# Designs tried in a protein design chat: VHH binders against DNA-(apurinic or apyrimidinic site) endonuclease (APE1L). Part 40

Target 1, 364 residues: DNA-(apurinic or apyrimidinic site) endonuclease (APE1L), of Arabidopsis thaliana (Mouse-ear cress) (q5xf07)
Amino acid sequence: MKRFFKPIEKENSPAAKKPCLSPEKRDGDGDGVEEEKNQNEPSKFMTWNANSFLLRVKNDWSQFSKFVSDFDPDVIAIQEVRMPAAGGKGKPKNHEELSDDTKVLREEKQILTRALSSPPFGNYGVWWSLADSKYAGTALLVKKCFKPRKVYFNLDKLASKHEPDGRVILAEFETFRLLNTYSPNNGWKDEENAFQRRRKWDKRIVEFLNKTSDKPLIWCGDLNVSHEEIDVSHPEFFATAKLNGYVPPNKEDCGQPGFTPSERGRFGATIKEGRLVDAYRYLHKEQEMESGFSWSGNPIGKYRGKRMRIDYFLVSEQLKDRIVSCKMHGRGIELEGFHGSDHCPVTLELSKPSSEMEQNQVSN
Key: E = the ipSAE of ESMFold2; O = the ipSAE of OpenDDE; V2 = 0.75 times the mean of E and O plus 0.25 times the DockQ between their complexes.

## First folded at step 23 (VHH; framework vhh_7d4b_2)

Design dd2 (from aa3 with T28K G35N A50S; at its last look DockQ between E and O 0.43; V2 from the best seeds 0.00; counts 0 for: pae E 5.2 > 2, grease 26.9 > 24.2)
Fold by ESMFold2, look of step 23:
Structure dd2 (fold): chain B 364 residues (1-364), chain A 118 residues (1-118)
Amino acid sequence: as target 1 above (364 residues)
Amino acid sequence: QVQLVESGGGVVQPGRSLRLSCAASGFKFSSYYMNWYRQAPGKQRELVASIDSSGGSTDYADSVKGRFTISRDNSKNTMYLQMNSLKPEDTAVYYCARDWYGWRFEYWGQGTQVTVSS
C-alpha cells in the first residue's frame, strides 16, 4: 500500500507512556514563573459533528489535521465522539474520561490520545463528555493559552448529574460562555418517545438560556434542526418524508426529523427567547445551493443530493457586531470538505473586543 | 435492543463469489431501509448498497454495480449481499446498517471479514 508521508522529524512524543488527556489539572501551583494569563479570549471557533471521531482519527486524520492547521482555531467543538466513558460494573462511570476497560477500548483510547498529542492538536486542552456506550458524546478542544475559568457538563450549572449521552459541554470564559451541544435527533431511538425526548431537550435549552443571560453566549454544535426552508436543499422532499407504514399521530411531527413544523417552530422560539443571532444566516441572506448546508444524505439511495443546515453558531445579540465570518466548509453533493463525516466543519470568527484606553469606537 | 449480525465472510480467490447475511432483531425490520457498508484498513467506510423496506428499490456504489446484489427476506428479518466476480479491491470488513431518514449513524453490526487474494 501507498503511504502518503513519513516525516523527517516528528515532534518528540512519549513513545512508551500514555499521555493523560484530562485538561482539568491546575496549570500552576508552584509559581516561580507565572503561566500565561487568561487575558486574551478565544475569537476563532470550529464546530464539527465528526460521526465518529474515532473513525476520523483512524481514516481521515491527515485531511482534518491540515484543515485545522490552516484555520488555526482557538476552540474546536466536536459532536458524535462515539466512545464510551470510563468505569463499569461495580464502579461509578467517569463521563469525562475515555474507557480502557477492554483491550480494544484501550487501543482506541491510545489512538485518540496520540493523535491529540500530535501537531496541530498538542497545544489544546481536551474535555470529554461521554456516553455509556459507543454512542453520541462530545468533546471540546481549547488552546491552552485560553484556559476556561470553569467547564460544566450539564444544562443546569448546579445539577450534580452529567448530561445523558454526553451531549453538553459548557465552557465559561471571563466575558462569555461557549456551549457545545449535540441535540437529540427527533425520532432516532423510537418513534413515539423520541418526539417527547426532543421536546424535553428543547425546553431544557430554553430554561438554560433564561438562567444564564448574565453573560454573552456562543452556542454551537449539531442542533439537529433546519430552521427555515432556505436551510434545506429540497423543502418538499423533507416536509413529506415518512417511514413505510408509520405516520406520527401529531401532524406537527410529520416530515424529516430536523425539519418537522414542531421542531422548526420551537427552534425559532428558542432563538427569539434567548436573544440569539444565527451567525451564518446573519451574514448569508440568500440560499447558497453549493455550500449552504452542513449535512448531506448518503451519496447513494433516496437521500442522494438531499442536504440540510443543522450545525450552527448561535451568538448573543451583544456579539452581533463582532461577527467577522461564519462558514460551512462542505460543498456539492459528493461530500467535498466533509473529511469522511456526513457533516462538514463550520467556523466562526469574531473580532477582538477593544478597550476605551485604545480609543475604542462603537458604530452606534 | 436493536441487533444486527453479519455472517458469510471468508477468504476467497479472485473471481469467486460470497453471500453475506445480516440477521436483524429488536425492531420492525420490514419498516426500514437497510444498507451494506464496507471498510478496508486504510480507507474510509463506504456505502456499498441500499435497499428499501419492501425490497422493490435498490442502489449500488459504482465500484460494485453489476457484480453485487442486495436483497432481503422480511419474513426472516434478514438482508443479503450476493457478491460475484470478487476482486482484491473488495477486501474489507462488511457491515450491515439500518437506515433511518438518511442518517448515517444508524445501528451497525459487528462486521464480517471478506478477503480476496490468491
Scores: ipSAE 0.124, ipTM 0.596, lowest interface PAE 5.2, mean pLDDT 82
Fold by OpenDDE, look of step 23:
Structure dd2 (fold): chain B 364 residues (1-364), chain A 118 residues (1-118)
Amino acid sequence: as target 1 above (364 residues)
Amino acid sequence: QVQLVESGGGVVQPGRSLRLSCAASGFKFSSYYMNWYRQAPGKQRELVASIDSSGGSTDYADSVKGRFTISRDNSKNTMYLQMNSLKPEDTAVYYCARDWYGWRFEYWGQGTQVTVSS
């Protein structure tokens, strides 16, 4: 009895999303249709503290790649890359390039490069802002079709110097700027210096905001501060958090780093002075205990289940009406959606600028 | 520069033992809590064991409790993980990590592969 193997019908290969073919300039005749240079700008954004980008590539890349494919961000801001800048011992550092100065670093660079050259990431340009060691560092990925006009690696436009620890990438587009930052975290090791470092950072941010008010800003990243009590899972816990044997000299510096009264106050003042809108809180007025936090504490010990919202999209007030969605993609206390990090991705979607809003910005 | 370098991984049969080492440099090793982490492909990172700065206090994940022993030699800037009675479920890349005030980990090593297979 010849069992007729029915040929398994080849399920239709999902239609390859047509690459954005740049329209070939047909040299057609001179009718001055003001081609509304509707310069297609990014409208979908993601920020994510990777807590070592290499580890994510090695261990969590399939899940993260799927997430990126599903959301399809135009821009991906990464914090805590934790890769050293190029430049061996005694050589000047290139903070925009991954180190290959040792065999190990070369291999690591190859792993990262390969991952970022593969779908869906192959369609992105990549900018690095790196520290001298496997510490801090940021990356910015922008779809090649949305090439920034200029990219900076500091908060001071006049400074050619790279931001220490690779904490800043600033991309300038036609109608807005995108700032990716990894803000210094106050630790409990050298408290005085840590607090001063953060205060200095916050001051520099305010100065930057005041100098760059000519163009709308999207500021994203791990800002290492929870603004209000609603932005933490356990306000009392974080307010009273302490390191044994250490008492901050000021009451305003007491509590969990990232949730001290001083940090919260400075953050609120910064938002106000910069005329920024917290995109997530703008849309989400109530606390969401399952999905309202971007960071989760160590899964073992006293910080188990302790969570903070410390990753943000802050947008200029001029952009507030364009906010379509802002989401944190982590859930619960078991790091679901965190893709191996202690931070989850946060996303922002903006609507397309209405033709009417472009006219009002040219007239003022 | 802070460096953590794991070693001692390999392929072993179930029920066998391995000893991992983490060589630390670029910081005062004796001042920090240290941790072993593991991550299997497609799984979340898992804390395996923790040890205080002195080595006097240790903690373990329930999955490895009674089988694994974390220790440290501060004179050698080295942390160890003795893994006994290994199971296929222990197959993962094992990472050394410095503790950051108990709420997160920092400065990861490159990891060492442990494979438990028959």
Scores: ipSAE 0.212, ipTM 0.649, lowest interface PAE 1.9, mean pLDDT 87
ESMFold2 (binder alone), look of step 23: mean pLDDT 86; pTM 0.877

Design dd3 (from aa3 with Y32W W100S; at its last look DockQ between E and O 0.28; V2 from the best seeds 0.00; counts 0 for: pae O 7.8 > 2)
Fold by OpenDDE, look of step 23:
Structure dd3 (fold): chain B 364 residues (1-364), chain A 118 residues (1-118)
Amino acid sequence: as target 1 above (364 residues)
Amino acid sequence: QVQLVESGGGVVQPGRSLRLSCAASGFTFSSWYMGWYRQAPGKQRELVAAIDSSGGSTDYADSVKGRFTISRDNSKNTMYLQMNSLKPEDTAVYYCARDSYGWRFEYWGQGTQVTVSS
């Protein structure tokens, strides 16, 4: 018995034409209150090498979330995301998008997306600079209320291509630029061109700094270099560190990667040429053994208790008077405050620009 | 490409022994520090043992000292973890890891499950 359900004809009830009240042209002399677009720019910053962002989301997210909630950064710069760029085998890579090319990667992307959509992270825009594999990579989180004017993924503004390995995110705001970098590690050997790669990187940074001198810069990230002896816990240990029987041909390349004389010298020269101020060292003139380092060796083995400051906020000299605080949030040798990484978060706070200083920068 | 492949995991009773192996490829195995990590359900991944490139120096977590032995055969590109006197608390996924320039373990295998249950 085929019950023919007759479709009930939806009676077209006549939508009452609400009369378009013609808005009377009140010729109000709107004194254009120039909304002083006091475009509130970011003033609180955090940088953190996550040593795999997915692992942090899976294992350490509650503590990290609390930290972010408590500090309430306007900008979060992440290094060593270690997620691959979108684009399957034989397809062009999109280095701005997390891969979902496999079932596993799709699930991983979902985990990250869910985490970043939840408080406190839901209020941030997210930019990715990713490698082709689970290697290196950076992310930039900016509160939605502080939307950057432009975002670049290379040190060369003219380059449409992403920096290899996703090592660069450059955000341009109205009065300053923020550069997030994950600098390549110098390596122990000249093998694989690691030393050359780092030298080339340092040169590119200097070139970038010279080309971008028109606007103040905040440069942050894991820069994989400790500048001075005060920036490491054990200077003699790091200076004499070696890889089993290998001695670099050049004395300037001897020691722990990140603490070779060559790396330290290039870093010092870069800061000088770029007219940059190390914000942490600017405020902290003495060594702080408990909280003066951003990287800590594993609790087990040769590097137990060995620590380095290799994560920075470098600011243009023009911004130095605005530095309110710069802190490393790791403590001790047991990775307290590292949130599962071997790096701890570093934070920077800048004072609000005084109304008087904005007028003088426009006139020069 | 660096590859690490763990094997030897399984289900054992308390007090028993297991031997894990890690086959390494895609790098000069004899030049690198290696380590074993483990991750128990709902816990953070932790370093269990580490070994220098020559195998002459080893370190252990306090929780496994005297029970676990890390070793390596550089001629076979293989690292081992002998686990004796296993306890329920040793239940975890065990991961082989390679050092990356300063006691940073950046390369991991897929892991092997070790379950210690009565």
Scores: ipSAE 0.014, ipTM 0.383, lowest interface PAE 7.8, mean pLDDT 86
Fold by ESMFold2, look of step 23:
Structure dd3 (fold): chain B 364 residues (1-364), chain A 118 residues (1-118)
Amino acid sequence: as target 1 above (364 residues)
Amino acid sequence: QVQLVESGGGVVQPGRSLRLSCAASGFTFSSWYMGWYRQAPGKQRELVAAIDSSGGSTDYADSVKGRFTISRDNSKNTMYLQMNSLKPEDTAVYYCARDSYGWRFEYWGQGTQVTVSS
C-alpha cells in the first residue's frame, strides 16, 4: 500500500467564548396546578462523532467550544465517547457514569467534568451511555431549559436497562423523541460476528421504529452507512474497496464498510419502514463535493480525498415542513471543520412552532 | 480488551533522538495497519507515520521525513517510531493507533509525552 502525505492546511480557530443563552426563568413555586401553559422545546440540534471525546477535550476543545458558542445548539449528540463506565472491582456497574476505577481514569473523568462545567457547556445537562472499556459510547447534552421528560439507554424503552456498548440514548420530549445512536461498523469480513452484529442492529432499529411510531422522531448520529452513490465522494472506489484483497463470499457484502449493497439496501428499507426523511438530502438534491460529506479519509494514504456521508438527521415525515437547515460543517479534503475528529459536526434546525402551535403542543 | 501502550517518551534537548514503542495486545496485531499520531495543545492532530500490516509499505508526514522511521515487529506485537534530529516543533503527545474498519483510526491509550526543549 502506497501513501502520500500532504501538509495539513490550518484553519482559523478563534478563541472566543460567550454564553449560549441568557438564564431562563423557572417557576418560583413548583406546587399547585399548571403554571406554564406552553412548553418550549428544542429546535436546534447537533450530532458529532468526536472519535474520542476525551481527546477532543484534551487537544481540540477551543475549536469545538467556539463552534458550539456560535451555533448555540439546544441539543448536542455525541458518539465515540470512548470512556468506560463506572463500577467493577467490587463496585456495582453503572453505565451512566464515567469510571474512576484507576488513577488514570479518575484524572480523565476530572478533565471531562471540568470542560463540561465551563462555558458554553455549563448551561447543559449531560447524559452518558458508556461501554465497559474505552470503546464506543455516546453522550447527550441538552440545554437545562429544555429538560427531557424521560431518557432511555436502550431501544426497548425499558427503564434502567442499558445497552452494553453505550450506543443508544433516547430522549423523550413532550411532542417528539430524539434518538442518538452510534451504529456498529459492518467490518470487512464476517469475523467476530461483525456482519451479523450490524444486521441484528439494523433489525432492532426497524423494530424500534415500528413500536414507537406514535410520536414524531428525530434520529441522529453516526449511522455508519452511506445511503446512495451521491452520499460518497468516489462511488466506484468505495464499491470495489477490499481489505488486503479479501472478497466476501456474498457479493452483497463486498465493498467499503458502510457502502456495501447489503447495508445500503437495509438502510433504504429502514427509512421507508420508519417513514423517515433524510433531512440533509431533502434540502440538498445535488451532490456538493466541497461540503457534502461527514466523514473523511486520512490525508495520508489511499483514502486521501475519499469521503462519505455517514452521519445523519433522519426525521419523521410529519416534521419535514419544519426543516429550516441541515448542514455538514466539514469542507474539503484536509479535515477543515472537523475539530480534530475524522467526522465533522452535522446540524439540524427546525422552525419553531407558531404561538398557536406551541399552545396546541403544550396545552393541558 | 484491546490495548495499545505507548512508551519511550521523555524530555530531550534539540538534535537528540528518542525511540517510541507501542505494545499491542487483545487483538491480532499482524492483521492491522498502524500509525503514529501526535498532537500538541492547541494544534491540529498530525499523522506522523503509517505502516501496513506486514511492514512492507510506510508513509511519513513531510515535517518528519528523513528524520523519523516507523517499523514493526509482528512477532513481538510491537510498533516503533525512531525519532532522530529532534526539534522543539516535535514536542507533542504521541499516540499509536490502529486502523479500524474502513480506514478509521482509533486511539486506545493515553499516549507518551515527548518534550524537546533548550
Scores: ipSAE 0.139, ipTM 0.603, lowest interface PAE 5.6, mean pLDDT 82
ESMFold2 (binder alone), look of step 23: mean pLDDT 85; pTM 0.864

Design dd4 (from aa3 with G26R W100Y; at its last look DockQ between E and O 0.33; V2 from the best seeds 0.00; counts 0 for: pae O 5.3 > 2)
Fold by ESMFold2, look of step 23:
Structure dd4 (fold): chain B 364 residues (1-364), chain A 118 residues (1-118)
Amino acid sequence: as target 1 above (364 residues)
Amino acid sequence: QVQLVESGGGVVQPGRSLRLSCAASRFTFSSYYMGWYRQAPGKQRELVAAIDSSGGSTDYADSVKGRFTISRDNSKNTMYLQMNSLKPEDTAVYYCARDYYGWRFEYWGQGTQVTVSS
């Protein structure tokens, strides 16, 4: 009896549930549905390790707000929120809500919510993926007109457990997925299992890519790795970097965290296995010394002038012909365009989908 | 994960002194360079002082040179910042960070407020 098992939906009106079948709504509804479908999928994206988001709101917000107003992104992916999750000690942890457990945390939550209620952010929905302390954490802001079908906070979509340290937000849209990640830093030595933690993370990413190949993916965030020598300002400096002369026992683990042979090799294998395109490098084949890096060393100290590309947009190959632009918005060695962070914003713009484009990708 | 806890901040009149402490845990403290950073609203986050793993080499921002002294006690997993001749311009939140002369600003504490006013 299929009549008895028809799914029950929120019913405001029978005609409202079926706009393309409703006579009174045909003209406006049909045209509005087509416009909403085209406007209901984002095409302009930004990723930014804000290090930390709270500090940027407190100290640097006017700069960043103007940048966002000018670029007008549909999606903003944030890493290093550094705000603790609600709950704990005798109450269930809620990794999707900012803590207000103390007077200080309540005030900081208010600071963030007021900032996100102000232009240009007021028309964005916000998702948090938070750690147990002021550490790591991610956020995803999506214009309300582009609301995702579902949002997950882990890599397996079926697990009930939240991703540790709030390193994952996965948004499901009608025709693609957006993955926002903050990869663990490899570290200089294998204390507290740092190298193994990074290897396990990289393996879990490959497993995710294999399990979710049914839709195109846009994977962005601070991936804490520079793929090739072109992705760092000083390859010899980074390749031979040591923590106070310490040399890891395996040569593959030697060098700057984020530029060891092991990390670079696994990243290359991950991109290949997932059939992903590095959007920035796809468009920019040659090194750009002034604007080709997403992270910059502090102007005071050993790392002055030392820069790395460690923030990415990696997209499924099906999307490669839609890549219009991918830009690093920082310049030089004095943190111009970094808006108070040690990372600059990275943007991606995709062209609108087309029927001919889809047919060529399917048939060829 | 790495844990860093700052203490010793407060409200003080210009010309006075404060001593900040940073308690470190969950990593091999004696293997790492450490630093003090500060940030005030509308200002760039700046490295104030850095100290090598043994305490034998230090570095300071020009704005605090001669007034601030960084030190560490590896047996107590603690770093210190002695701040003398404080000025209103030193008002900021001060952060203890595990850093290698401005490398990756990823592991740092909650901060301690220092307010210099009259």
Scores: ipSAE 0.203, ipTM 0.668, lowest interface PAE 5.2, mean pLDDT 83
Fold by OpenDDE, look of step 23:
Structure dd4 (fold): chain B 364 residues (1-364), chain A 118 residues (1-118)
Amino acid sequence: as target 1 above (364 residues)
Amino acid sequence: QVQLVESGGGVVQPGRSLRLSCAASRFTFSSYYMGWYRQAPGKQRELVAAIDSSGGSTDYADSVKGRFTISRDNSKNTMYLQMNSLKPEDTAVYYCARDYYGWRFEYWGQGTQVTVSS
């Protein structure tokens, strides 16, 4: 009995999206048609607190890679990289480079480098802003076809030094700036001066916004603050949260870090002063209990089911009409869509600039 | 810097019991939520049990519920994990962890190996 192995018809592999072939500079002498270099700028953005980027690469990379492939962001902003800056004991630190100063760190660097060199990430340039230890830190991935004009690692343009703890990457494009931040957590009593640190940070942000008003801004990242009651799953819980045996001296500093009246008030003032629009809240006026939060508590313990929106895309008011979508990709209380982090990815999509809006910005 | 030191791990047969201990130092132990993590080879680290600062409230992963008991003695700065009816699937390095910023667990020790094998 001849078992006719019917050849499984090779289903047609979906058409590989043609790589953006950089146009070869043909040296042709032709007439200066000012090709309006429709300077193809990024329009799809992602921010994600990875809560250790190495752990995500080791444990969650396949799922995350698929997510990135499916969404196809032009820019990926990462917070809590938690990798140390290069520079051994007694040597100056290079906060733009992953450490390879020990055998272990070298191996870890290799793992990260390999992951970021593989699809879909191989098409991105990578910028690091790192702490001196496995703490905080940020990364910015930009598709190679959208090369920033400049990249800074501080809120002060004149500062030659990286932001402490690697909390800032600022990319300048032709028509806008992109700021990736990991804002300091307001903390509890065991973090000496944590409240002062956060206040100082918020002040520096406001100063930055006032100095950079000449160009539209996209500000993204883990900002460690939920602005309004609608931005948390359990307002009463977070408002009354405390560390046992500690009462802050000021009532405005009571509650969960990230949801104190003081933090919320400063954040609201910052948005107003900077003329920023919360892109998510702009599109989503009602609370979304399933997918309206970017952070979720552990599945075990007092924070089970407790959730906060603390990861943002804030855009200058001038860009508000370009907002097409802003989504949090986490769901429920079981960390679905969080890719192993306690934060889920947040995405922003902007429409292409209309040719008419470019003319009005040049005339003012 | 926060210090956590796990002990009590070992090799046991299925159905047997172990008791893990975590000695805490360099922080106010009685003020913090605490937990136990475990990491099996090739798997992600997972939270298995949590306990509030007073010891009055506990929670467990479904995989260990009814078999494991987390407790603490604040006078000794020590947390415990009683593990009963151990299974091969419980084989992992177990880590003690402290609450971080009151919303997630951070700071773990070197861990203690638990191996359940016939």
Scores: ipSAE 0.020, ipTM 0.470, lowest interface PAE 5.3, mean pLDDT 86
ESMFold2 (binder alone), look of step 23: mean pLDDT 85; pTM 0.868

